# VHH binders against q9p7j3, part 78

Target 1, 174 residues: q9p7j3
Amino acid sequence: MILPLFPETQVHVFVYENVSNCAAIHEQLISQNPIYDYAFLDAATILYKKQVYSAIIRALEDRRDEQMKTKTIHSEVILSLSPKTEISSAFRQFSMTKKSKNIVVVKIDSKLTEEEEFERLDKLVEGNRVEFSDEELQKLIDFKVLKKNYKLDPSTLENPLASILSSIALRGYS
Key: E = the ipSAE of ESMFold2; O = the ipSAE of OpenDDE; V2 = 0.75 times the mean of E and O plus 0.25 times the DockQ between their complexes.

## First folded at step 7 (VHH)

Design p37 (framework vhh_5c3l_4)
Fold by ESMFold2-Fast, scan of step 7:
Structure p37 (fold): chain B 174 residues (1-174), chain A 120 residues (1-120)
Amino acid sequence: as target 1 above (174 residues)
Amino acid sequence: QVQLQESGGGLVQPGGSLRLSCAASGFTFEDYAMSWVRQAPGKGLEVVSDISWSGGRTTYADSVKGRFTISRDNAKNTLYLQMNSLKPEDTAVYYCATHSKYGFPDRDLRGPGTQVTVSS
């Protein structure tokens, strides 16, 4: 996708279901292997495409304005999904874990085409690629996790999109 | 090897102040966001405050807002926590911590901690 205000920024988003090697990926992230410089999100936390793009836009705005809290754009995307700017909670809430089964992977500033990133990621991730669509995401979401992460109450549960996007945009600036 | 060493803890009376320091070595300090985390006896870990790699952005737990100030000196590889108006409920071991560059929680590296006791 080409983002308004960031038209030269390459953004690729991939969704994998039934991933069997999350523990191996986690070990590579611990080792800070630069080949794994992506935002690896637990799909249990993502309900909409707009949720992911809102976090990406916020991270890119923070980079533009020289106010990134974290040093890499990919960790800033993860932070930007959280309603609060507190780093440890954001990573705990949204990042892939060793026990994750379905993941959303974001790549920003790739030197590769989308097809080349597919080839690279397919070698790193042992799972089934699915379309990045609201329909596919809604099969993978955990509503208990979503409710907890965004502090959703019964009044917002039937249509949470606006509440989620507002939380990402405001990020503690209420 | 990443090393974090806290200092400045001690016994202080309610309403008093302490300044904690954390000396960092073995990594490029200025590339990492940092935090102060505490654990009171019989309780879980609480994130007290965190600070961006540049020092330009900070957050605070509601329990310490207006009383504590986090800061860093990247030239000295040192993180600070100024604690004012201390309360008995601030009694805890205080740890400094660094965060993953790639955004996962399982490797928040912490120091050995420094004990803060607030009592008469």
Scores: ipSAE 0.647, ipTM 0.838, lowest interface PAE 1.4, mean pLDDT 88

Design p38 (framework vhh_5c3l_4)
Fold by ESMFold2-Fast, scan of step 7:
Formats: sequence, C-alpha cells, structure tokens
Structure p38 (fold): chain B 174 residues (1-174), chain A 120 residues (1-120)
Amino acid sequence: as target 1 above (174 residues)
Amino acid sequence: QVQLQESGGGLVQPGGSLRLSCAASGFTFDDWAMSWVRQAPGKGLEVVSDISWSGGRTTYADSVKGRFTISRDNAKNTLYLQMNSLKPEDTAVYYCATHSKYGFPDRDLRGPGTQVTVSS
C-alpha cells in the first residue's frame, strides 16, 4: 500500500485466522528474534482497516519527527493503536498473546513484495490467511475488548469508527 | 543475560522524598524503552511511569502525576525515579522493567525490586 504522506514507505498487512502456533510466535517475540520483526496484533482488537492504517500513519509521523517512544517501527504501530501512550498497557491491549487464535500482522519497510512476504509469513504462522477487509475483521473482533481499549460508551458501539480514529489521532490525550 | 538491579528504597515519612535507581547490564540500554512498576501489599502490578529509549517522552499514572519524575542516563545505563510528596498509598515494592522492541512487554525482564515504605 502507498500512503499519501509516506509514498516511499512499503506497507503490507496480513490477516490469519485459526492460528495454532501463537505460543511459539510469542516465545520468538520474547527472545527478540529479528526474523519476527513484524507488528503481531490480536485480531480481537481490530475492527476496521482504517484503524490499522491510522496507527501506521501515526507511527510513521513519530519516526519522521524523531519522536518514536519504542525502538522499532512495528512496536510503534502497536503503541499507536492505544488511546494512551503508555507502552505496557498498549502492548497488553493490542499485541497477540500465546492464547490468541486470530492475528493481524503488519510489515513496514519490507524489501520483499507482498507475495514474497506471504510466503515468508506462511512459514512462521500456522493458520489460514484471509483477506484484509472490514468484512473479515468484523468476523474476528471481540466487542468487549474493543469497548475497553477505546473507552467506548454504549451509544458509540453501533458505529465506533470515528471514536476509534479520534483516539488514535490524539496520541494519548484522550 | 539481561540484568536489572533496583536500589534506593527505604522507610520514609509522609511528605518525604526518595530517589530510586535501576542499574542495567547485558543489553544495549539506549535501545530500550523502560518503566517503573509497583506492587502494593495485596494489590496487583501498577505501571507508575515509562520513558522512551531517548528519554524524550514520558508517561505517568494519574496517581503519581506531578509528584514523581522518571529519567534516564544512557551513558551510565541507569534509570531513575524521583519520588516527591510521598503518601502512605505509595508503599509498595518498586520494579524497573524493559519493553520488547518487537511489541511485547516481557515481564521476565524486571529487576528483583526495592521496597518503599511510607509511614510515620
């Protein structure tokens, strides 16, 4: 994907359902294996494509402005999904866990094509790849998790997009 | 490999101050964001404050905002927490922690903790 303000930045987003090896991936992330330099998100936390893109744009703005709080662009994407810029809470709220079964994976600055990244990720992730679309994401979301993460009241749960995007844009001032 | 060692805890009267230090070794200190986390008796873990790898960005829990200051000295591989206007509610074991650069908080990368007791 080509972002209007970051046209030279390559972005790939992948969705996997029914992943059986999240515990193994989790161990690789804890050991900081550079092969796993991706943003591994729990799909239970992602409702819209725009939610992911907004976090990517915020992370890229922080990198441009030399304001990244974390050391990799991928961890900055995870942080940027959170209404607050507190790292531990953001990672707890949005990162995949060893108990996750559906995940969203983001890769920024890949030197590989989308198809080559698919081939690489299919070796790391034991699950079924599905389309990155609002329709597929809405099958995987957990609305209790979404409500808690973005502090949504009952009146916004029917159409939460604007509240979510506003929370991401405010960079912890929500 | 990664080692974190807190110091500077102790007994202090309400309204007093303490400065905690965390000495880090076994990794490239200035590549990591860090935090101070505490656990009061009978309570869960609470994140008190965190700081970017460069020291340029900080976050504070509402319970300590305006009273505590987090800082780091990357040349000395040391994280600090300046605690002012201490309250009995600040009594806890204080831990320093590192954050995974791949977006997962590693709870195993905490130090053993230092006890802070605020009492008369």
Scores: ipSAE 0.582, ipTM 0.803, lowest interface PAE 1.6, mean pLDDT 87

Design p39 (framework vhh_5c3l_4)
Fold by ESMFold2-Fast, scan of step 7:
Structure p39 (fold): chain B 174 residues (1-174), chain A 120 residues (1-120)
Amino acid sequence: as target 1 above (174 residues)
Amino acid sequence: QVQLQESGGGLVQPGGSLRLSCAASGFTFDDFAMSWVRQAPGKGLEVVSDISWSGGRTTYADSVKGRFTISRDNAKNTLYLQMNSLKPEDTAVYYCATHSKYGFPDRDLRGPGTQVTVSS
């Protein structure tokens, strides 16, 4: 995918369901193994492709403007999903955990082709890869988690996309 | 081994000021965003403030916004919290904490803490 504001930035997004080795992946992230430098998101928190792209664009804007709060672009993507820019809460709300079953994985500025990233991730993730599409994401979302993370009420549940995108764009300004 | 050591706590009067410091060692300090976290008696942990790896971006809990200022000196591997207009509700053990540069919550490492008591 080519982003209009960042045409030279390589972006790959992968979705895995029924992942059985999230605890092993989590251990690699704790040890800061650079092979695992991706944004590993819990799919329970992601409802739309636009939600992920909005967070990516915001993170890339922060990198361009030398305003990244975290040291890696991938952790900045995770932070950028949160309505507030408070780091600890954002990571707890959106990051994969040992108990995650379905994950969304983002890679930015890969030195590998998309095909090579697929081959590498398939060795790291023990699960079924599915299409990165709104249809597939809607099968994996947990609406209780989504409501809590974005503070959605019944009035916004009928059209949560606009509310979610506004939360990502405004982050701490509302 | 990551080491974080808070200092500067004590007893202060309501309306007073206090400056907390956190000395960091055992890691590359400017690779990590940092935070101040507190725990009041009988309460859970509350994130008070956090600061980017460079010091250029900060956030504050609503309870302390306008009264507290977080800062860091990367050359000295030290994190600071300037606390003004202190209230009895600010009484807590204050911890400094570091966050993962790879974006996961279980790398929130904390120091042993420093006690702040706001009382007459």
Scores: ipSAE 0.638, ipTM 0.831, lowest interface PAE 1.4, mean pLDDT 88

Design p4 (framework vhh_5c3l_4)
Fold by ESMFold2-Fast, scan of step 7:
Structure p4 (fold): chain B 174 residues (1-174), chain A 120 residues (1-120)
Amino acid sequence: as target 1 above (174 residues)
Amino acid sequence: QVQLQESGGGLVQPGGSLRLSCAASGFTFDDYAMSWVRQAPGKGLEVVSDISWSGGRTYYADSVKGRFTISRDNAKNTLYLQMNSLKPEDTAVYYCATHSKYGFPDRDLRGPGTQVTVSS
């Protein structure tokens, strides 16, 4: 995907359901294996494509403006999903865990094509690839998790998109 | 092997000040955001403050805003917490922590902690 404000930045987003090896992936992330340099998100926290893109845009803006809080663009994407600027809670709220079953994987600045990243990532993730689409994401979301992460009330649950996007856009301001 | 060692804790009267230090080794310190986390008797862990890899951005919990200041010296691989206007409710073991380079939530890597006791 090409972002209008960042046309030279290569962005790939992958969705996997029924992942059986999240514990093994988690061990690789703990060991900081550079092969696993992606943003590994729990799909239970992602409702819309625009939610992911908004976090990516925010992270790229922070990189452009030399305002990144974390050192890697992928960890900055995870932080940017959070409505507040506190790092530990953001990672706890949005990152994949050993218990995750469905994941969203973001790669920025890949030197590989999307097809080549698919081939590579399919060897690391033992699950079923699905389309990165609102329809597929809405099958994997946990609305209790979403409500808690974004502090949604009953008035916003009918259409949470605008509230979620606003939270991502404004989180760095306060 | 990541090693974090806190120091500077002690007993102080309400209204007093303490400066905590955290010496880091075994990793490239300026590649990591850092935090101070505390655990009061009978309570869970609370994030007190965090700081970007460069030191340019900070976060403070509402309970300590205006009283505590986090800072870092990347040339010395050291994290600091200046604590002013200390209150009895600040009594806790204070830990420094580093955050995962890839953003996973399975524990911030923490030091053994330093005890801060605020009592009259």
Scores: ipSAE 0.664, ipTM 0.853, lowest interface PAE 1.3, mean pLDDT 88

Design p40 (framework vhh_5c3l_4; at its last look DockQ between E and O 0.83; V2 from the best seeds 0.00; counts 0 for: unsure alone 64.99 < 65)
Fold by ESMFold2-Fast, scan of step 7:
Structure p40 (fold): chain B 174 residues (1-174), chain A 120 residues (1-120)
Amino acid sequence: as target 1 above (174 residues)
Amino acid sequence: QVQLQESGGGLVQPGGSLRLSCAASGFTFDDHAMSWVRQAPGKGLEVVSDISWSGGRTTYADSVKGRFTISRDNAKNTLYLQMNSLKPEDTAVYYCATHSKYGFPDRDLRGPGTQVTVSS
């Protein structure tokens, strides 16, 4: 999709289920291998496409305004998913771990085409690629994790979209 | 290898001040956001404050807001925490921590800590 406020920005989002090599990916991220410059999210934390897009838009706004807290746009996307601006909690809440099974991968400002990114990521990620859609994401979500990350109560669990989007947009202001 | 070394802790009276330093080496310091994290006796870890890679953005825990100031000197690869109006509840081991530029949890990238004791 083209982002209305950032039409020049290339955005690719990929979803993988049943990933067997999250520990290996994690080691590459620790070693800061630039080939792995993506936002690697735990799919257990993502319920909607709009959730991911809202975080991307916030990260791009922070980059435009020279307000990025983290050094890469991809880590800023991860931070932007959090209802708080504290980095440690955000990365713990939303980033993939060695034990993750399903992941959402975001690439911004790729010099590669979408097809070339597919080819590269399929080499890096040992799992089954699925469509980036609300239907597929809803199969992978962990509602206990979602409730904890966004402080959802029983009244919002039935339809959490508005609460999640407000948390991303307001991020510590309200 | 990433190395972080805290210093500046000690014994102070309530209302006193301390300045903690963290010397960083083994990585490109100005590529990383940084945090101060503390652990009081018998309690869990609390993130006290964090600072952007550039030093332009900071956050503080409600428990220290208005009393503590985080800052960094990228030319010297050093992180600081200025602690004013210290309270007995601030007694803890204080750790310097780095945050990945690629956005994974940085649990293994923490210094050995420096003890701060506030007692009357």
Scores: ipSAE 0.675, ipTM 0.843, lowest interface PAE 1.3, mean pLDDT 88
Fold by OpenDDE, look of step 8:
Structure p40 (fold): chain B 174 residues (1-174), chain A 120 residues (1-120)
Amino acid sequence: as target 1 above (174 residues)
Amino acid sequence: QVQLQESGGGLVQPGGSLRLSCAASGFTFDDHAMSWVRQAPGKGLEVVSDISWSGGRTTYADSVKGRFTISRDNAKNTLYLQMNSLKPEDTAVYYCATHSKYGFPDRDLRGPGTQVTVSS
């Protein structure tokens, strides 16, 4: 996928359910295995495609402006999902954990087609790929976690997308 | 093995200053954003300040904004915290913390900490 504002940057997003090897993936990430250079998100924290895209765009903007807080574009995507400026909070809030079962995987700067990238990723993730859609994400979301991450209340829950996008866009400006 | 070692803490009077240092080893220092966190008696862990991998971007807790300055020397694998206009409420154990390069939890490792006490 090519983003309109970043035509030179190819992005792929994948969703996996019933992943059995998150702990193993986690270990590879901790060891900084370069073949695992993705943003691995806990699907329990993601409700909308636009949430993911907004974070990606924010991260790419930060990179463009040489304002990335984290070293890699993928870690910056994870950071960008958070309404908080604290790095530790963002990572804890949105990153895949060893206990995760469902994940969203983001690849930035891909040189491969979506299918080719999937073939590579499929070797790393032991789970079932599902469509990257709001419908599928809605099945995987933990609303308790979502509410906590974005401090959603009964009023904002009527339109959670607006609140989430605002939180992402305005991080650091409150 | 990742190692972090804080130093520079001590006893100071209100309005005084301290400069904390954190020596890092066992990982590529300039690949990681760093933080100072603190824990006061009876309170939870609080993030004091974050600094980007390059040092070009910094953030602060509201409670220390304008008084504390985080910086880093990537050539020396060292993180710093300049603390000015110290207050009794700044009394805490201060920790240097590193974050995962790829943005994963469970690797926010920190050192043993250094005690900062602000008292008249």
Scores: ipSAE 0.809, ipTM 0.901, lowest interface PAE 0.5, mean pLDDT 94
Fold by ESMFold2, look of step 9:
Order: C-alpha cells, then structure tokens, then sequence
Structure p40 (fold): chain B 174 residues (1-174), chain A 120 residues (1-120)
C-alpha cells in the first residue's frame, strides 16, 4: 500500500496468529540480523488498522523532518505507537516478545509486491496469516493491555480510537 | 558483549553542576539511541533523558528540563549528561542505557551506574 502523503513509500502490514517461534525471532532481532528488519508488534496491543497506520505516518513524518529518535523506520514505528516519548517503555509495551502468540508485522520501503514480501516473511514467521482488518485485530487484542498502554478509563475504552490516535499524533507535545 | 561505563559522579552542593560521561563498547554506538536513567533511594527507575542515534533529537523528563543537557560524541563512542542547578532531589545512581536498533528491549543494556549526591 502507498500512503497519499508518502507516494514513494510502499508499506505492507501482515497479521499472524498462533505464532510458535516468537522466541527465535526475538533472538534474531537482539542479534541485529538485518533480514529481520520489520516492525514486529504484539497483536495484543493493536485494536485498529488506523492505530497501525497512524504510527506509520508519524514515523514517516519524523523521518521526513529528520526527527527520528531510533535508527530504523521500523523501530520508529514501534516508538510512535506509544503515548510517551520514552524509548524503553515504547519497546517494552508494543514490541513482540518471546511470550507473544499473535503479531502484527510492518514493512516500510518495500520494493516487493505484498505477495512477494509475504513469501519472504513467511520463511521467518511460523504462524497462521490472517487478514489485516479491524475484525481480525479485535479477536487478538488484550483490552487489559490496551488500557494500560494508553491509560484508558472505562468510558474511553468503549470507543478508544480517538483517544489512541490523539496519543500517537500528539506524542512529545507535553 | 555490550559494555557501558559511567563516570563523573560525586558529591556536590545544591545549585552546583556535574558532568557525567559514559564510555561505550561492544556494539555499533551510532546505531543506538541512548538514555540516562536514574534511581533515587527507595524509588524506581526514572528515564532522565533520551538522545537519538545521531544526536539530533533529545527529550527530557519534566523534572530536569532546562537544567540537564544530554549529548553524544559518536566518534568517541561516548554519551554525556551535563547537570546544572542540581537539587537534593537529583540524588541518585545514574545509569547509561542503550536501546536496540530494531526496537526490542535488549537484555541488561545499562552500565553499573555512578552515584550523584546533592547535599550540603
């Protein structure tokens, strides 16, 4: 997919459920293996497609403006999901961990079709691909985690989209 | 094997200044965003400041804004924290921390720390 504000940037988003090898993927990421240069998100933290796209847009805006805090655009997406500016909390709260069961995987700057990128990613991830859709994401979310990550109260949790998107857009403005 | 070594801590009077340094080795320093993190007696860890991999972007905890300045010298693999207008509340062990290139929390990615004590 190509975002209108970033016409030269192809983005792919994949969702996997029942992933059996998150520990192996985690090892490759801490070993700095460039083959794994994707944003690997814990699906328990993602409720909406717009949540992911808003973080992607924020990361791309920061890259455009030379304001990226982290080295890769993919790590910047992870940071951009957080309502706080602190790097360690963003990575801890939103990244896939060794314990994760379901993941959302983002590739930015792809030169491949979605199918071609999937074929490469599928060699790395042992799990079942599902559609990147609000319907599928809502099956995988953990609302306790979502509430904690965005400090949602009961009224906000009933329709949290606007609160979450505002948190992503306004991060760093105090 | 990541190595981070803080230095420059000590005893200073309120209103004084101190400069911390952190020597880094065992990883590609300019691939990593860096942080200063502190732990006051009886309290949890607080992120004091973050700095981007290039040094071009910094953020600060509200408690230190305007008093502390983070910087880095990527040619020397060194992170710095200039601390001015020190208060007794700044008394803590200060740790240098590094963040992964690919967005995962790395195991044990901070140094042993340096003690800063602000007291008359």
Amino acid sequence: as target 1 above (174 residues)
Amino acid sequence: QVQLQESGGGLVQPGGSLRLSCAASGFTFDDHAMSWVRQAPGKGLEVVSDISWSGGRTTYADSVKGRFTISRDNAKNTLYLQMNSLKPEDTAVYYCATHSKYGFPDRDLRGPGTQVTVSS
Scores: ipSAE 0.541, ipTM 0.822, lowest interface PAE 2.0, mean pLDDT 89
ESMFold2, look of step 8: ipSAE 0.486; ipTM 0.800
ESMFold2 (binder alone), look of step 8: mean pLDDT 81; pTM 0.826
ESMFold2 (binder alone), look of step 9: mean pLDDT 81; pTM 0.829
OpenDDE, look of step 9: ipSAE 0.792; ipTM 0.895

Design p41 (framework vhh_5c3l_4)
Fold by ESMFold2-Fast, scan of step 7:
Structure p41 (fold): chain B 174 residues (1-174), chain A 120 residues (1-120)
Amino acid sequence: as target 1 above (174 residues)
Amino acid sequence: QVQLQESGGGLVQPGGSLRLSCAASGFTFDDYAMSWVRQAPGKGLEVVSDITWSGGRTTYADSVKGRFTISRDNAKNTLYLQMNSLKPEDTAVYYCATHSKYGFPDRDLRGPGTQVTVSS
């Protein structure tokens, strides 16, 4: 992806369905194994590519402005998906859990090519890699989770994109 | 390896104050955002407050805004929660929590927490 204000920043996004080893991945994240330095998101929370891109842009802006609330750019991406700035709530709402079945994985500032990251992740994730596209994401979303995370009412659920993007962009200004 | 030990809870009258402490060891404390989380009898976990790794930014649940203040001393590896104007509904076990550098949910809450009871 091309980020107008961050042209030198390498960004890769990967989607895996039917992941069988989320508990093992979660244990590696708890132990802070540096091989697992990615943002591991529960795909049940992601409906659009633009949702992920907006969170990445917000995280990079916060890093540029020395306003990061978390220590790594990857955890900042997870936080940036939340309409609120509560760190614990954001991680509970959007991060992969040991019970997750489908995941979205974000890598920023990789020294590897996209294909090299795919090869690396395919060894860590026991699941089926699918295209990072709105079509594939729509198969994995949980609308009850989305509604709760962004506080969507029935009128906005039919077309939630603008509401979600506004929530991400306007976080901290309310 | 990560160890968190909460202290400072007790019985207090409505309108009273308590200061909670959390001693951290086994990790580089100043690399981590920290949280205070509570669990009232028969209820789920509620995030009370978050503080960034540097202490430069804080957030609070609507239920405690204006009454509670989170702070940290990175030189002492200690997290604090100053609780003012306590209400009976603040009665809960209070836990401190930390997050992985890689942004997974709250780690397993360690230790027994510290019990806060607000009652006359």
Scores: ipSAE 0.116, ipTM 0.504, lowest interface PAE 4.5, mean pLDDT 84

Design p42 (framework vhh_5c3l_4; at its last look DockQ between E and O 0.88; V2 from the best seeds 0.00; counts 0 for: pae E 4.0 > 2)
Fold by ESMFold2-Fast, scan of step 7:
Structure p42 (fold): chain B 174 residues (1-174), chain A 120 residues (1-120)
Amino acid sequence: as target 1 above (174 residues)
Amino acid sequence: QVQLQESGGGLVQPGGSLRLSCAASGFTFDDYAMSWVRQAPGKGLEVVSDIAWSGGRTTYADSVKGRFTISRDNAKNTLYLQMNSLKPEDTAVYYCATHSKYGFPDRDLRGPGTQVTVSS
């Protein structure tokens, strides 16, 4: 996919449902296997394509401005989803866990085509690939998790997009 | 073997200052964002402050903002916490911690901790 502010940056986003091997992926991430250098997100936390794109754009802006807090662009994407820039909370809120069932996987600066990345990821992830679309994401979201992560009240839960995007775009959280 | 070793804790009077250090070994220190985490008696863990791998960005818990300063010296593989205007509520065991390069929370590694007691 092409981002208007970063047209030279290759971005691929993949969605998997009914993943049976999250515990095995977890072990690879603990060992920091470089084959797994992706942002592995729990789909329970993602409601919109724009939510993911906003986090990617913010991470790329931080890289451009030499303001990255984490060492890899993929961990910076995970951090950028959080309304706070506190690292441990962001990773616990948005990252895949060994108990996750549905995941969103982001790859930035791939030297592979989208099809080649799918072939690689399909070997690592034991689940059903689905389209990266608002329709599919809305089937996988946990609204209780979303409400907690973005501190949404009942009025914003009816149309949370603007609130979520505003939270991601803001800088200077202490 | 990854090692984190905190030092610099002790007894100090309210309004006093302490400087904590964390010596890191067994890994590439400047590949990791770092944090200070504390646990007061009978309470859970609280993240006090964190710092970018480069030292260029920091965050602070509201409870310590304006009083504490986190910093790092990548050439010396050392993390610091300067603690000013200490309060009895700051009494806790203080731990330094690393964060996963790939954003995974179960990769957080902590040292054994150093006790800070603020009391007259």
Scores: ipSAE 0.713, ipTM 0.864, lowest interface PAE 1.1, mean pLDDT 89
Fold by OpenDDE, look of step 8:
Structure p42 (fold): chain B 174 residues (1-174), chain A 120 residues (1-120)
Amino acid sequence: as target 1 above (174 residues)
Amino acid sequence: QVQLQESGGGLVQPGGSLRLSCAASGFTFDDYAMSWVRQAPGKGLEVVSDIAWSGGRTTYADSVKGRFTISRDNAKNTLYLQMNSLKPEDTAVYYCATHSKYGFPDRDLRGPGTQVTVSS
């Protein structure tokens, strides 16, 4: 996928459910295995495609402006999902954990087609790929976690997407 | 093995200054954003300040904005916190913390901490 404002950057997003090897993936990430150069998100924290895209765009903008807080574009995507400026909070809020069962995987600066990237990633993730759609994400979301991460209340829950996008876009401006 | 060691803490009077240092080893320092966090008696951990891997971007807690300055020397693998206009409420153990390069909290580590006490 090519983003309109970043035509030179190819992005792929994948969703996996019932992943059995998150702990193993986590260990590879900790060891900084370059084969695992993705953003691994806990699907329990993601409700909308636009949430993910918003974070990706924010991260890419930060990179463009040489304002990235984290070293890699993928870690910056994770940071960008959070309404908080604290790095530790953002990572704890949105990153895949050893206990995760469902994950969203983001690849930025891909040199491969979506299918080729999937074939590569499928060797790393032991789970079932599902469609990257709001419908599928809605099945995987933990609303308690979502509400906590974005401080959603009854008023904002009427339109959670707007609140989430605003939180992402306006991080650091409060 | 990742190691962080804080230093520079001590007892100061209100309005005084301290400069904390954190020596890092066992990892590629400039691959990681760094933070100062603190824990006051009876309170939880509070993030004081974050600094980007390159040192180009910094953030501060509202309680310390204008008084504290975070910086880093990647050539020396050292993180700093200049604390000016110290207040009694700044009394805490201060920790240097590293963040995972790929955004995973399980690798976030901190040192043993250094005590900062602000008292008349």
Scores: ipSAE 0.578, ipTM 0.821, lowest interface PAE 0.7, mean pLDDT 93
Fold by ESMFold2, look of step 8:
Structure p42 (fold): chain B 174 residues (1-174), chain A 120 residues (1-120)
Amino acid sequence: as target 1 above (174 residues)
Amino acid sequence: QVQLQESGGGLVQPGGSLRLSCAASGFTFDDYAMSWVRQAPGKGLEVVSDIAWSGGRTTYADSVKGRFTISRDNAKNTLYLQMNSLKPEDTAVYYCATHSKYGFPDRDLRGPGTQVTVSS
């Protein structure tokens, strides 16, 4: 996918459920293996497609403006999901862990079609690919985690999209 | 042999200043965002300040904004924290920390820390 304000940047997003090898993937990320240069997110923290796109856009804006905190665009996406500026908290709250069961995987600056990128990613992830859609994400979310991460009021938990997107867009400006 | 070593802590009067340093070795320092994290006696870890890999963007906890300044010298592999107008509430062990360039929380590296004590 190509975002209108970033026409030279191809993005792919994949969702996997019932992933059995998150510990092995995590070990490769610790080893800094460049084959694993993706953003690996815990799907328990992601409710909407727009949540992911908003974090991608914020990371790309920070790259354009030379304001990235982290060295890679993928780690910047993880940071951008957080309403707070604290890097360790963002990684702890949103990154895949060794114990994750379902993941969202983002590739930015891809030179491959979606099908080609999937073929490579599917060799790395042992799980069931599902559609990147609000319908599938809503099956995988943990609302307790979502409420904590974005400090949502009980009255807004039924439709929290605007609050979440505002948190991502306005981080560090207020 | 990845290593972070903090220094520059000590005892200081309220209103005084200290400059903390963190020497880094065994990794490519300018690939990593850095932070200062502190732990007051009997309390959890608090992130004091973050700085981008390039030094171009910094953020501060509200409790220290306007008093503390984070900086880095990538040529010397060193992170700094200038602490002015110190208060007794700033008493803590201060840790230098890296953040994974691939976003994994279990491999954030921190040093052994340096004690800062602000007391009359």
Scores: ipSAE 0.297, ipTM 0.701, lowest interface PAE 4.0, mean pLDDT 87
ESMFold2 (binder alone), look of step 8: mean pLDDT 81; pTM 0.821

Design p43 (framework vhh_5c3l_4)
Fold by ESMFold2-Fast, scan of step 7:
Structure p43 (fold): chain B 174 residues (1-174), chain A 120 residues (1-120)
Amino acid sequence: as target 1 above (174 residues)
Amino acid sequence: QVQLQESGGGLVQPGGSLRLSCAASGFTFDDYAMSWVRQAPGKGLEVVSDISFSGGRTTYADSVKGRFTISRDNAKNTLYLQMNSLKPEDTAVYYCATHSKYGFPDRDLRGPGTQVTVSS
């Protein structure tokens, strides 16, 4: 996808369900293997495409403004999903765990085409690739996790989009 | 082999100040965001403050905002915490910690800690 404010930036987002090797991926990420330089998100935390894009835009704005908190753009995307700018909480809240079953994978500034990234990721991820769409994401979300991560009450949980996007854009400002 | 070593703790009276330092070695310090974490007697861990890899972005826990300042000197591989207007509630062991470049919390490493005691 091409972002209006960042037309030169290549963005790919992939969704995998029923992933059987999250523990192996997690081990590679703990060892900081550069082959795994992606934002590996737990799909239980993502409800909308716009949620992911808002975090990507925020991370790209921080990179443009030389205000990135973390060294890689991918870890900055993970941080940018959080209503707080506290690094450890953001990573605990949104990153894939060894027990994750469904994941969302973001790649920014890939030198590969989308098709080549699919081929590469299909070798790393043992799961079923599904469309990056609101419909597919809504099958994978955990509303308890979403409520906790964004501090939603029952009145906002039924229609949380505006609250989630505001939290990402303002990052604990309100 | 990542090594983090805190120093600068001690006994101070309420309203006093202390400056903590954390010497880092065994990794490329400039690539890692850092934090200060504390544990008061009988309490869990609390993240006090964190700082970007460049030093340009910081956050603070509400309990210390306006009183503490985190900073770093990448040329010296050193993290600092300036603590002003200290309160008895700030009594804790203070740890410096590093964060994963790739976004994983289990990569967070801490030093052995330095004791801060605020008492008359």
Scores: ipSAE 0.635, ipTM 0.823, lowest interface PAE 1.4, mean pLDDT 88

